# Designs tried in a protein design chat: VH-VL binders against q976g0. Part 2

Target 1, 225 residues: q976g0
Amino acid sequence: QEQLVAVNELNENLGKVLIKIARDSIANKLGILKINLEDYLSSLNDPILNKKGLAFVTLETYYGNSTSLRGCIGYVEAVAPLKEIVSKAAIAAAFSDPRFPPLSKGEFDNIIIEVTVLTKPQEIDVENRWELPKKIKVGEDGLIVEYGILYSGLLLPQVPMEYCWDEETFLAETCIKAGLEPDCWLNNKVKIKKFQGIIFREEKPKSEKILIIKPSEVKCKKEEI
Short names: E, the ipSAE of ESMFold2; O, the ipSAE of OpenDDE; V2, 0.75 times the mean of E and O plus 0.25 times the DockQ between their complexes.

## First folded at step 2 (VH-VL)

Design z03 (framework fv_fezakinumab)
Fold by ESMFold2-Fast, scan of step 2:
Structure z03 (fold): chain C 225 residues (1-225), chain A 124 residues (1-124), chain B 111 residues (1-111)
Amino acid sequence: as target 1 above (225 residues)
Amino acid sequence: QVQLVQSGAEVKKPGASVKVSCKASGYTFTGYYMHWVRQAPGQGLEWVGWINPNSGDTFYAQKFRGRVTMTRDTSISTAYMELSRLRSDDTAVYYCARDEYYYDSSGYLGFDYWGRGTLVTVSS
Amino acid sequence: QAVLTQPPSVSGAPGQRVTISCTGSSSNIGAGYDVHWYQQLPGTAPKLLIYGNSNRPSGVPDRFSGSKSGTSASLAITGLQAEDEADYYCQSYDSSLSGWVFGGGTQLTVL
């Protein structure tokens, strides 16, 4: 039977491979690397990478002492093996994030690549919607808000840590991300899902040193007011 | 190269059912939603529904609910749309189209590749 | 009747600029859902021309551009060419219908 990749199966060596997949996929699309991507991915025979998985790729422009968001796209359905999902997410983050123009060849050496591998999102069921903040933990959980089929927003578990949000603010911000009012989480027709994750991140652009970050370890950036 | 190859034209009597196929190649079939869109002669585009080929989950436009069934066979990378209890106003070209679903502010990035269409004619 | 409103036709001469509007409501474009645009040449399937309000797929010339403001979107075509003669459709998602919606289509005639 096909099982999802569990975040506890992922170690530093696998994290390095995931970052390499993301880096090489973008480089190939830019013409920096000339490979057959299908052959490249099929050459990766690690059993864990061949299990279905969920992942986001985040790209940040590097300025030495600071970074800024450059792209962030991912998958929350287990539609393909982890190796393929990371490749697709990396390409999408670089070229298909509607907030940014497509990544240029000149930017390739100045971006940091981050891969977040997710657990399967699960709906939070409560009798009283006011209990939702008590069922969510900043530093552990990411959130998805869904209203109808396509009205949705997602925030990764590191996001509320970066902005020093509490659980109620995290719910409100995820509602806003979905295009809804901040109190959308009180509406019983709105679905709230949570998931966990593990983060692999380049220390600096193209670094061989890949950091393993738990969301609880992410420092407050104080960029939210 | 990405291709969506649809089954050939069908002529059906009112009350019959029709099953249209869409065979995908050149990409990972389970990585993209498959939409069905129809176009009556000389008219505009009308969305029918979608299937997630990975999970088998479907969602249909309210107008077609109870008459349409979408399925897929991942072993041959083929999606199917079956429309039952056909009426003369179901006469249309039926297109399959793929959609790459990412989680971002918009959700979907548009229907980037389309099949060439299957003409379904419903007449006595 | 289409949920998104487009003019039924527009026309221009080669080299001119034309703009095609797409007007929605608070349940679709006004709710923040992206607008996509499709070109349909006579006798062919629609082709994605603009996605995510303003992005061009590979191979689409930069003379095609999209924009969105409030409950409306527009497609601009500059340097009009004979090969641009086609039907153009806008598309968005509608939360009240829980589904995808298209504009009624605009026939572009190049004189």
Scores: ipSAE 0.017, ipTM 0.507, lowest interface PAE 6.5, mean pLDDT 86

Design z05 (framework fv_fezakinumab; at its last look DockQ between E and O 0.04; V2 from the best seeds 0.00; counts 0 for: pae O 12.8 > 2, placed apart)
Fold by ESMFold2-Fast, scan of step 2:
Structure z05 (fold): chain C 225 residues (1-225), chain A 125 residues (1-125), chain B 111 residues (1-111)
Amino acid sequence: as target 1 above (225 residues)
Amino acid sequence: QVQLVQSGAEVKKPGASVKVSCKASGYTFTDYYMHWVRQAPGQGLEWVGWINPNSGGTFYAQKFRGRVTMTRDTSISTAYMELSRLRSDDTAVYYCARVPDYYGSGSYLEYFDYWGRGTLVTVSS
Amino acid sequence: QAVLTQPPSVSGAPGQRVTISCTGSSSNIGAGYDVHWYQQLPGTAPKLLIYGNSNRPSGVPDRFSGSKSGTSASLAITGLQAEDEADYYCQSYDSSLSGYVFGGGTQLTVL
């Protein structure tokens, strides 16, 4: 009877709790909040947050009228309750994303926190590989590319929206993310998986207002002024 | 402390091949892509291609396909770029540079965070 | 020619502000790809100065800032100092090339 958190079980109030878990986990690691993290997580008794879940945490530095990526780490294996996955992902995004230095105390009040909760990835099986672009939808699906034991890459469903990609470009860019040639999706030994998600995001750093965003609602960055 | 140490300057005749090395230290070699970027004397930067040291997978800029080969040796944390059929306009400083890509990241961000000091390749008769 | 367009030179006096522009197209900056900036002192390798449009690596002073709008990006240097004299390059990703593209470089002269 173990089941995964379903995207449609997550409402605005639960989204606020997920953002709070992420914020408090980071604050605890920075010494801003002094708690026992294990006890903190154990005190969260919502039955939905105690179901196994998959999530990414994205951090963006806030500059008033613009933001820039500051960290993004997550997990796609359903091995722990959603509350624990969000906590772990938040800490990893802040301190263990190798693309960035560890987050400092001075940055804490200037970052926006975003939590993306994912559905379980499912392999796309096709007889003709050229049908793959027709089996995915920009604005709905994130992608995982896997080849053997060494090559793996993942892009969240909001990424192709942000960069205005079509489905074929999304496949090619996920191949590149995996360390493969852009046409890797034509190789029948390469595994392509898709998943969906829902996004909870602070309106501004430390805002009480939490936005619920569907990937299809993410605006193309070329439209930003 | 991250370091990328490149091989010494090379002088080659037109039509020859050159192989430049880039030895990495101070991090896990297989966790970061290695790119090659060149700069002709007094000119700007030009991207050549990348190798994923974990897999050995490569991708090259269209201009260099058929003439460039990138390889690595994980036992000594060293990346190589070989450029064949050299022309005088291949005279340039060739840099290796690291890109921090990570399989646990779901976002897209690619920049060159550490660079080697460069290898001057001179092609002249 | 470089894929991204920068002015070949800019100049300023100590203490002043200068900006260096980087103009792209719909397949790179205009498609939403991030812009990164590198500083190259004479006789040295490029060094990362700004990444992800506006982030500073450790050791880069807050006098350096980056921004992006539409098909263009800008590097701003305030409180200009003699040691800022260098070549500056912008870099992005181009989806039509599936590759990395650089600006032609801007030589900054400090008086």
Scores: ipSAE 0.399, ipTM 0.778, lowest interface PAE 3.6, mean pLDDT 89
Fold by ESMFold2, look of step 3:
Structure z05 (fold): chain C 225 residues (1-225), chain A 125 residues (1-125), chain B 111 residues (1-111)
Amino acid sequence: as target 1 above (225 residues)
Amino acid sequence: QVQLVQSGAEVKKPGASVKVSCKASGYTFTDYYMHWVRQAPGQGLEWVGWINPNSGGTFYAQKFRGRVTMTRDTSISTAYMELSRLRSDDTAVYYCARVPDYYGSGSYLEYFDYWGRGTLVTVSS
Amino acid sequence: QAVLTQPPSVSGAPGQRVTISCTGSSSNIGAGYDVHWYQQLPGTAPKLLIYGNSNRPSGVPDRFSGSKSGTSASLAITGLQAEDEADYYCQSYDSSLSGYVFGGGTQLTVL
């Protein structure tokens, strides 16, 4: 019934298009690029971009030798074509991430854009909740924790790699993200879902070259600088 | 724009309880975690715990478990911290402080962007 | 006591540069968690000064800067001014405590 983008359908060329969608959507909102955004998106006829998809857009401020988070918003319900999800997520990450003020015109040339395309989250079902860490692969899986309508949290698959977490720590930190106790994953009423993703990232601000990153390739911060 | 207005100073005897309030304005109260941090006179900052105002879920630093209770009233955008069985070493200024957190963010970021002015709680005989 | 280690005090003359160190461990800064800095003027609440290791909120002068390396972080203040006289705290997250940790604070005196 759903025609979803599969991660293996996305190549370097489509990754470049996804990043361009994100950057042009932000530029349009800033008034730097004067286009009708809806007409622009409609002109993108690639069948893969028109499949429903799930994505996060991450913005980072570029300092030459390092970067820092500037915004990160995504959508995990496949309610629109991938091209539209990326556009909406880019605008939200730039202007509607409550952790940051709206992106300014002066910042636009100094950000790196990253698009993470996700698989559909799947609930992990176990008879013994103590087996959950064994059903999760750090470096492959992202996690969603849900308890009723009120408690929900998500961590992307690159996050536990960045902090060198083991699987139990990843579960605990996702519980905390959901507003729950660290051991919430032992509660049979708490839903744990997993998903995978592929990362397309500008090498430098506005660069034509991009990096294609699997979460397993993300280096632990304490192993580098 | 964002304001965290705390209740006034309290004087309590050992063994009593105190309940400090923190009223939020200028933002959507339920979108952000509320933390409590205390500072004894002439001393540094000490994290007490947090509440998710949307869900009512809480998490307390180990030192305070069993004595602290955090609650909120979403109809008036107010968070509360209650500390029971007070001792003289609980004398401190108690701050509420906001931490950004939003469903769908996908990133991990943990800092206190806005602080209340603090509530002095004095525990003396 | 404080989980993160800061010098108890530092001092400098107007116009000089001072630095304040913040040293953690493998369960906090060394695990890759960000370091944030707060300024506390006498009789007031703490105020966010630096977040995410090096980011400056709007309204904070550019003479304040932050950095992180290994298990340590540093706050630098250049062009020291009389109004910079305050207490400064670093803060991070600690996975062994599942919670937020502060440095012991550094009292800055402008001579």
Scores: ipSAE 0.011, ipTM 0.600, lowest interface PAE 9.3, mean pLDDT 87
Fold by OpenDDE, look of step 3:
Structure z05 (fold): chain C 225 residues (1-225), chain A 125 residues (1-125), chain B 111 residues (1-111)
Amino acid sequence: as target 1 above (225 residues)
Amino acid sequence: QVQLVQSGAEVKKPGASVKVSCKASGYTFTDYYMHWVRQAPGQGLEWVGWINPNSGGTFYAQKFRGRVTMTRDTSISTAYMELSRLRSDDTAVYYCARVPDYYGSGSYLEYFDYWGRGTLVTVSS
Amino acid sequence: QAVLTQPPSVSGAPGQRVTISCTGSSSNIGAGYDVHWYQQLPGTAPKLLIYGNSNRPSGVPDRFSGSKSGTSASLAITGLQAEDEADYYCQSYDSSLSGYVFGGGTQLTVL
């Protein structure tokens, strides 16, 4: 199996490039930029960006002192170079998230882009499904729940932190995300996978300053004033 | 070549549901969005919504929300549009239409490059 | 009633030049969204005529041209021919409606 991009191979500079790829991809789709996207991506010859990778792109509407989710799409199969995955995910987040209408041109300058690069998901094996919460660490692990080919759900590591979930709640919510019952994780026929990630985020819309965020550093929204 | 083959004409009573199919060929079904547009007799074109055949994600025009359901079967490259609680003003030719190159190359390429031949849905008591 | 406004009908003699206007607003054409045009022959499905304001798909004669300025777009047909008799629709995207919008259509009659 091919080596995937490792989290430790990424740095702030690459993070900035990933953010730029995401932003430019969306801009190009909107017609703000007029580039050949394939040529653009091909011109990026960084060996890390050319490795196959997994990533999520999250878009948030910026309100100055707060933000709201505007789109989030990712790919959990390493079928393409990281740079292509991020580009694809960014466009999908902007125009293909079923929860939101396509991003309008007028919204673009007020969007914060967040890129989460994921490690390879690994199935959690336990003899007793009740032990699953002990194998999960909120603030570190993201979860994937799979049941057959029809039911699949993924929640990023920062999500349980944002909502102050414990491990059991995290599992339950991921089950719901997969379209299953909250206690689906007790079913040994349901596959539970965990992964880790690194988060690159614009400080402000279109800002040059990029934040590197650990999931454990994400604050619970309930605790915010 | 790209082809969109739609199901045959339907006659329905008010309150009933209709499901129109659109089978795609000549391209990778999951790579392009499928839209639905309708046209009442002697009237203009009206956008109904879109589906992403890859993810199954959908977005409907506000007018049809709660009444329209778009689905797809990737195994047979077929998109479906179901409209429920039919009324007389739903009488129209319903078209499936493809949107080209999702990624684009310099513009907001949200146009319909290929159309089905349309499916007439008649709602009458 | 359509979001984009077109004249209901236009006419011209063979060989003449005709133009069809498409008037939008700040939330669609004026917002920077591209305008596309479709030709619909009697009893047929719409066919893409112009995309991206001024681009012609393969098979569309160069006597068809599109332009956009401000909140409006225009379709021009030079050297009008009998086979051009059809309905023409402009199309764009409207941010306020979060939806794709069409003009009301223009019936072109060749005299």
Scores: ipSAE 0.000, ipTM 0.502, lowest interface PAE 12.8, mean pLDDT 90
ESMFold2 (binder alone), look of step 3: mean pLDDT 91; pTM 0.935

Design z06 (framework fv_fezakinumab)
Fold by ESMFold2-Fast, scan of step 2:
Structure z06 (fold): chain C 225 residues (1-225), chain A 123 residues (1-123), chain B 111 residues (1-111)
Amino acid sequence: as target 1 above (225 residues)
Amino acid sequence: QVQLVQSGAEVKKPGASVKVSCKASGYTFTGYYMHWVRQAPGQGLEWVGWINPNSGGTFYAQKFRGRVTMTRDTSISTAYMELSRLRSDDTAVYYCARDLYSSGWYEGAFDIWGRGTLVTVSS
Amino acid sequence: QAVLTQPPSVSGAPGQRVTISCTGSSSNIGAGYDVHWYQQLPGTAPKLLIYGNSNRPSGVPDRFSGSKSGTSASLAITGLQAEDEADYYCQSYDSSLSGYVFGGGTQLTVL
């Protein structure tokens, strides 16, 4: 309850459970399932699901060879167990994403559900700030930069993979995202935190097969020559 | 359902300051970055900066640093952009716009826009 | 001057195809940053038309499509309709400016 989920605790089986929580929460709201949601969540007594977590749920409409965004909501404050956060995020993505109308019963069998779980951010301790690039890894870590109460920025671990950044560029871009100069990571008063993320995604609507997508698998968009 | 409602048109003299408001409703205000974009009459779009409503952190385009300040009030879900030392070439429609979140990251795409606030700088 | 280059105008007849180009450099599109497209009808705020190079938001017809190659991006409009008459803007991120950048805009006229 007091501890946050770590990436290495989240295997394929737990990913399937998280997707099922999202599916069942939406189905219950649509009247497809007739469950007491609080009793359902209380019956899930896995220690990992009872740890606090941060999660996003993304819904995409499936057209066979293509998909389109249908909803996406997350919670970034780790104040509730992962099972409750995923349930709430799923309901919010389906019915409370203001970009889209509420999900209809007829759409339920045609959406793909994706759950992204973020780990607890850890402050990076270094004796020499020039060592910071050696303490982070593109393809594994997301970054948070904090300075006082006014300056904060977060970049997800897939971002530097997509844009072909190295670790120093990643630090600089996260500083910029926080509203600071690119070399902010050299300032001892600036806090640098790292976290990981793991993505669980249905291969097809309601599929038994769940894809585990790691940030390291995201392809660089620059052309190789 | 989602709305960004901006304050009304302003007429200012050169050297004055203007503060434009943008009230958000229909979504979690602190969950999305807010951008400010301007458009001079008959001209294109120009990015001014962003604010993270959760933290209050900001980042401004170099052209506006030293003259622009972005703030927010989470209790009323409102973002503000203040531009000081106004010049005639600051005459523009100023838009607030929300950053799109998709598939685990912010896109840097502006999905919901306010209707704009016309700021006229003239003597 | 705009950082991304677009033709100032394009025109087409109803039912035809038009393509609007957006040319960048190594610090923006060429660096791999996504391109987004906006439609602005006269007297209105811009509307997001395409995000992440090729994705359509809910409510955007499939007649609109986006692509990106090298330092450039393109918006294609097929089955051109009178209501498509508008200004179109591309947008990306520029690492040398550490900020978001727009094209100069393209006015589409439907003859």
Scores: ipSAE 0.000, ipTM 0.475, lowest interface PAE 15.3, mean pLDDT 87

Design z07 (framework fv_fezakinumab)
Fold by ESMFold2-Fast, scan of step 2:
Structure z07 (fold): chain C 225 residues (1-225), chain A 118 residues (1-118), chain B 111 residues (1-111)
Amino acid sequence: as target 1 above (225 residues)
Amino acid sequence: QVQLVQSGAEVKKPGASVKVSCKASGYTFTDYYMHWVRQAPGQGLEWVGWINPNSGDTFYAQKFRGRVTMTRDTSISTAYMELSRLRSDDTAVYYCARDWGEYYFDYWGRGTLVTVSS
Amino acid sequence: QAVLTQPPSVSGAPGQRVTISCTGSSSNIGAGYDVHWYQQLPGTAPKLLIYGNSNRPSGVPDRFSGSKSGTSASLAITGLQAEDEADYYCQSYDSSLSGYVFGGGTQLTVL
């Protein structure tokens, strides 16, 4: 069994490197940075970044006092070193998220990059499905819903914080994300998995200041004060 | 034809502020980042920061944070750099320079000499 | 002091070749960021000479060429002319600073 990157091994300096990998990978595909990406990744010899890992890259368009989602893609199977996963996720978020057109050169300096490194998802085992909300903690857990091979959905741990969902609503929304009815989590044939994560985020586009965010620190974006 | 026209030379006392302008023409002002780069007499080039003329967002080199403010006026295609709490070692030619996100400066203003002396 | 290292001066005779080095680190040139070169004639603003390691803007003679390897870059000037006498600056981007970085400059003397 291969050792995975643990979220507690990641500090601010490593978070800066992960953001840099994401930035440089996108810049390379846009023709802004002219490198051989494989050689670039091979030159990164930090032992932690060479462990297998799971990550999502989120891109947001920056408007000064607000942001809007511009792309989000990730990997939940430990198939490659963390450095390669972040690179691939960044490229996919920029150019292969079907909700958005491919990122243009003119947008590169106006996006915020966020990298979420995940723990390995674990299936939640309960005797009674109504106990599922009690085994999940908003502000700590992300969720995966799986039903066979055809239906799958994932929500990162910051998502229910952003929308001020409780645990039952979080389960229902993850079912909807999977293409299932909102009460899908009551079906014994549906698998519910949880995972944790740590978030590294640019304070503003291309910022040298990288924020380390725990999901519990994310504020409700739609609340009026 | 791209042109960046800068304001004239300034002489300031230590502790004062100076505001330099850079008027762009020959392209869409909001499509390109504007940078400021300075050069002390007989010395090398030093990057100060950039402004995105579309959003108004700025980023400054650590050395200048708290003393520099970059702004723009899109109605007249003009970028500004204001440097506060001037010291004698701020004496330099200040250049504006255009960048579209390829990490280099393709067009430069002719520079504004700022002299700080008592 | 400058982030990128250049020799302070270089000299050559007309018709000869000179090379100006630019040495960086793992956070800039070594991270894959392109190197760009500027020529500054006395009393003038810098002018873009080479961008993207080896590309010439329109109007720049083919006597000027750039290359990059590892953490370093070089500007080569062949067939030296008196008009080439100037200061030359390399420039890149540094990811750890999230900023643009210059070499200290090299004064070329044609003797």
Scores: ipSAE 0.000, ipTM 0.412, lowest interface PAE 18.6, mean pLDDT 86

Design z09 (framework fv_fezakinumab)
Fold by ESMFold2-Fast, scan of step 2:
Structure z09 (fold): chain C 225 residues (1-225), chain A 123 residues (1-123), chain B 111 residues (1-111)
Amino acid sequence: as target 1 above (225 residues)
Amino acid sequence: QVQLVQSGAEVKKPGASVKVSCKASGYTFTGYYMHWVRQAPGQGLEWVGWINPNSGGTFYAQKFRGRVTMTRDTSISTAYMELSRLRSDDTAVYYCARGDTIFGVEPYYFDYWGRGTLVTVSS
Amino acid sequence: QAVLTQPPSVSGAPGQRVTISCTGSSSNIGAGYDVHWYQQLPGTAPKLLIYGNSNRPSGVPDRFSGSKSGTSASLAITGLQAEDEADYYCQSYDSSLSGSVFGGGTQLTVL
């Protein structure tokens, strides 16, 4: 019931702006741009960008015909306007993803930036836990698994598409991500939440062409000859 | 900069338990899964399981369920693997290895490894 | 037994090219999971050599390359050097086991 950005409010123009926010925030942190970030964000007057939002920013190193993960950080609590969340997530993905060293100036022109805007996660209520696979849809839903205050795992909606998972496999993999057994979703003390998203992605590093990808459009990585 | 320092070699009798430690430094300990992989003398690599150091959550390979327990102490950035009811075929070098981040999506690979702890089970 | 199949040994002379295969199934490589490669020098821990099918960590020279097709992957080593003499392991993820799986390892002898 909070006033949140809706995925269907986002179009190609807004996607380009979100990618630009991510690019400029990283460039500013690297010293490539010299801007006052607060003034920059305040200059963005679009009412949709000023609604609270949730987003992940993914960075991939580009090698021509292949890419490799270079950073991925996001926010699943609606605590700030979408423009601020994307800026913060971009900086965090580039410099505070503990898997990777901080992004260098020399890498800036060789990364692809992807922004996934999320809806607010909602708990799935079922009387019979075996109904959970029927309450989620691969190609639409991302999942969060929570158990108590200690165990939590999240998979973005494009992940099950990339790995060709069905709904039961998606639940099991999210349980594993949370640190739980693959059948954790059958335990009634485990909370299962779902959310939707839309993906904006550079076609190539610094490309003017920004792809709008619905999770259902993400290609399965499985090779078939 | 990233280092995983493991405890020293252990010699145990069949039926005993062994607890191997892995002290992490040079990164945020709670940000990455810690995996355990073993290698019997002259044999290949065998995955044992992982622990999420942030949550304490664990997942073990089917072969080791009921005999392995993984824990951590975040105050000293140390992960532990305890294997019980030891058999002679548990003789192996046990490695800790850094895996996935708990913050985002990434490949399921091991980018940094400890030097290994030799556990010898003999009577 | 190992879940992924590798030849137990390969050999080559300095300057030559060798390839090491890694064969999986529909629940791992065939399901689209990435393949990673590790180099293990005698008496040492494994070291990440290739991740995500074809990506090199910092410090790994271009003469090491990886590829994946269908249910199989390959590690190619060009310009073979004496220092490459080691055991090589492929690794992926298996959805039916819900865990990491390794190949049996390939011992590379540099003649």
Scores: ipSAE 0.006, ipTM 0.584, lowest interface PAE 9.3, mean pLDDT 87

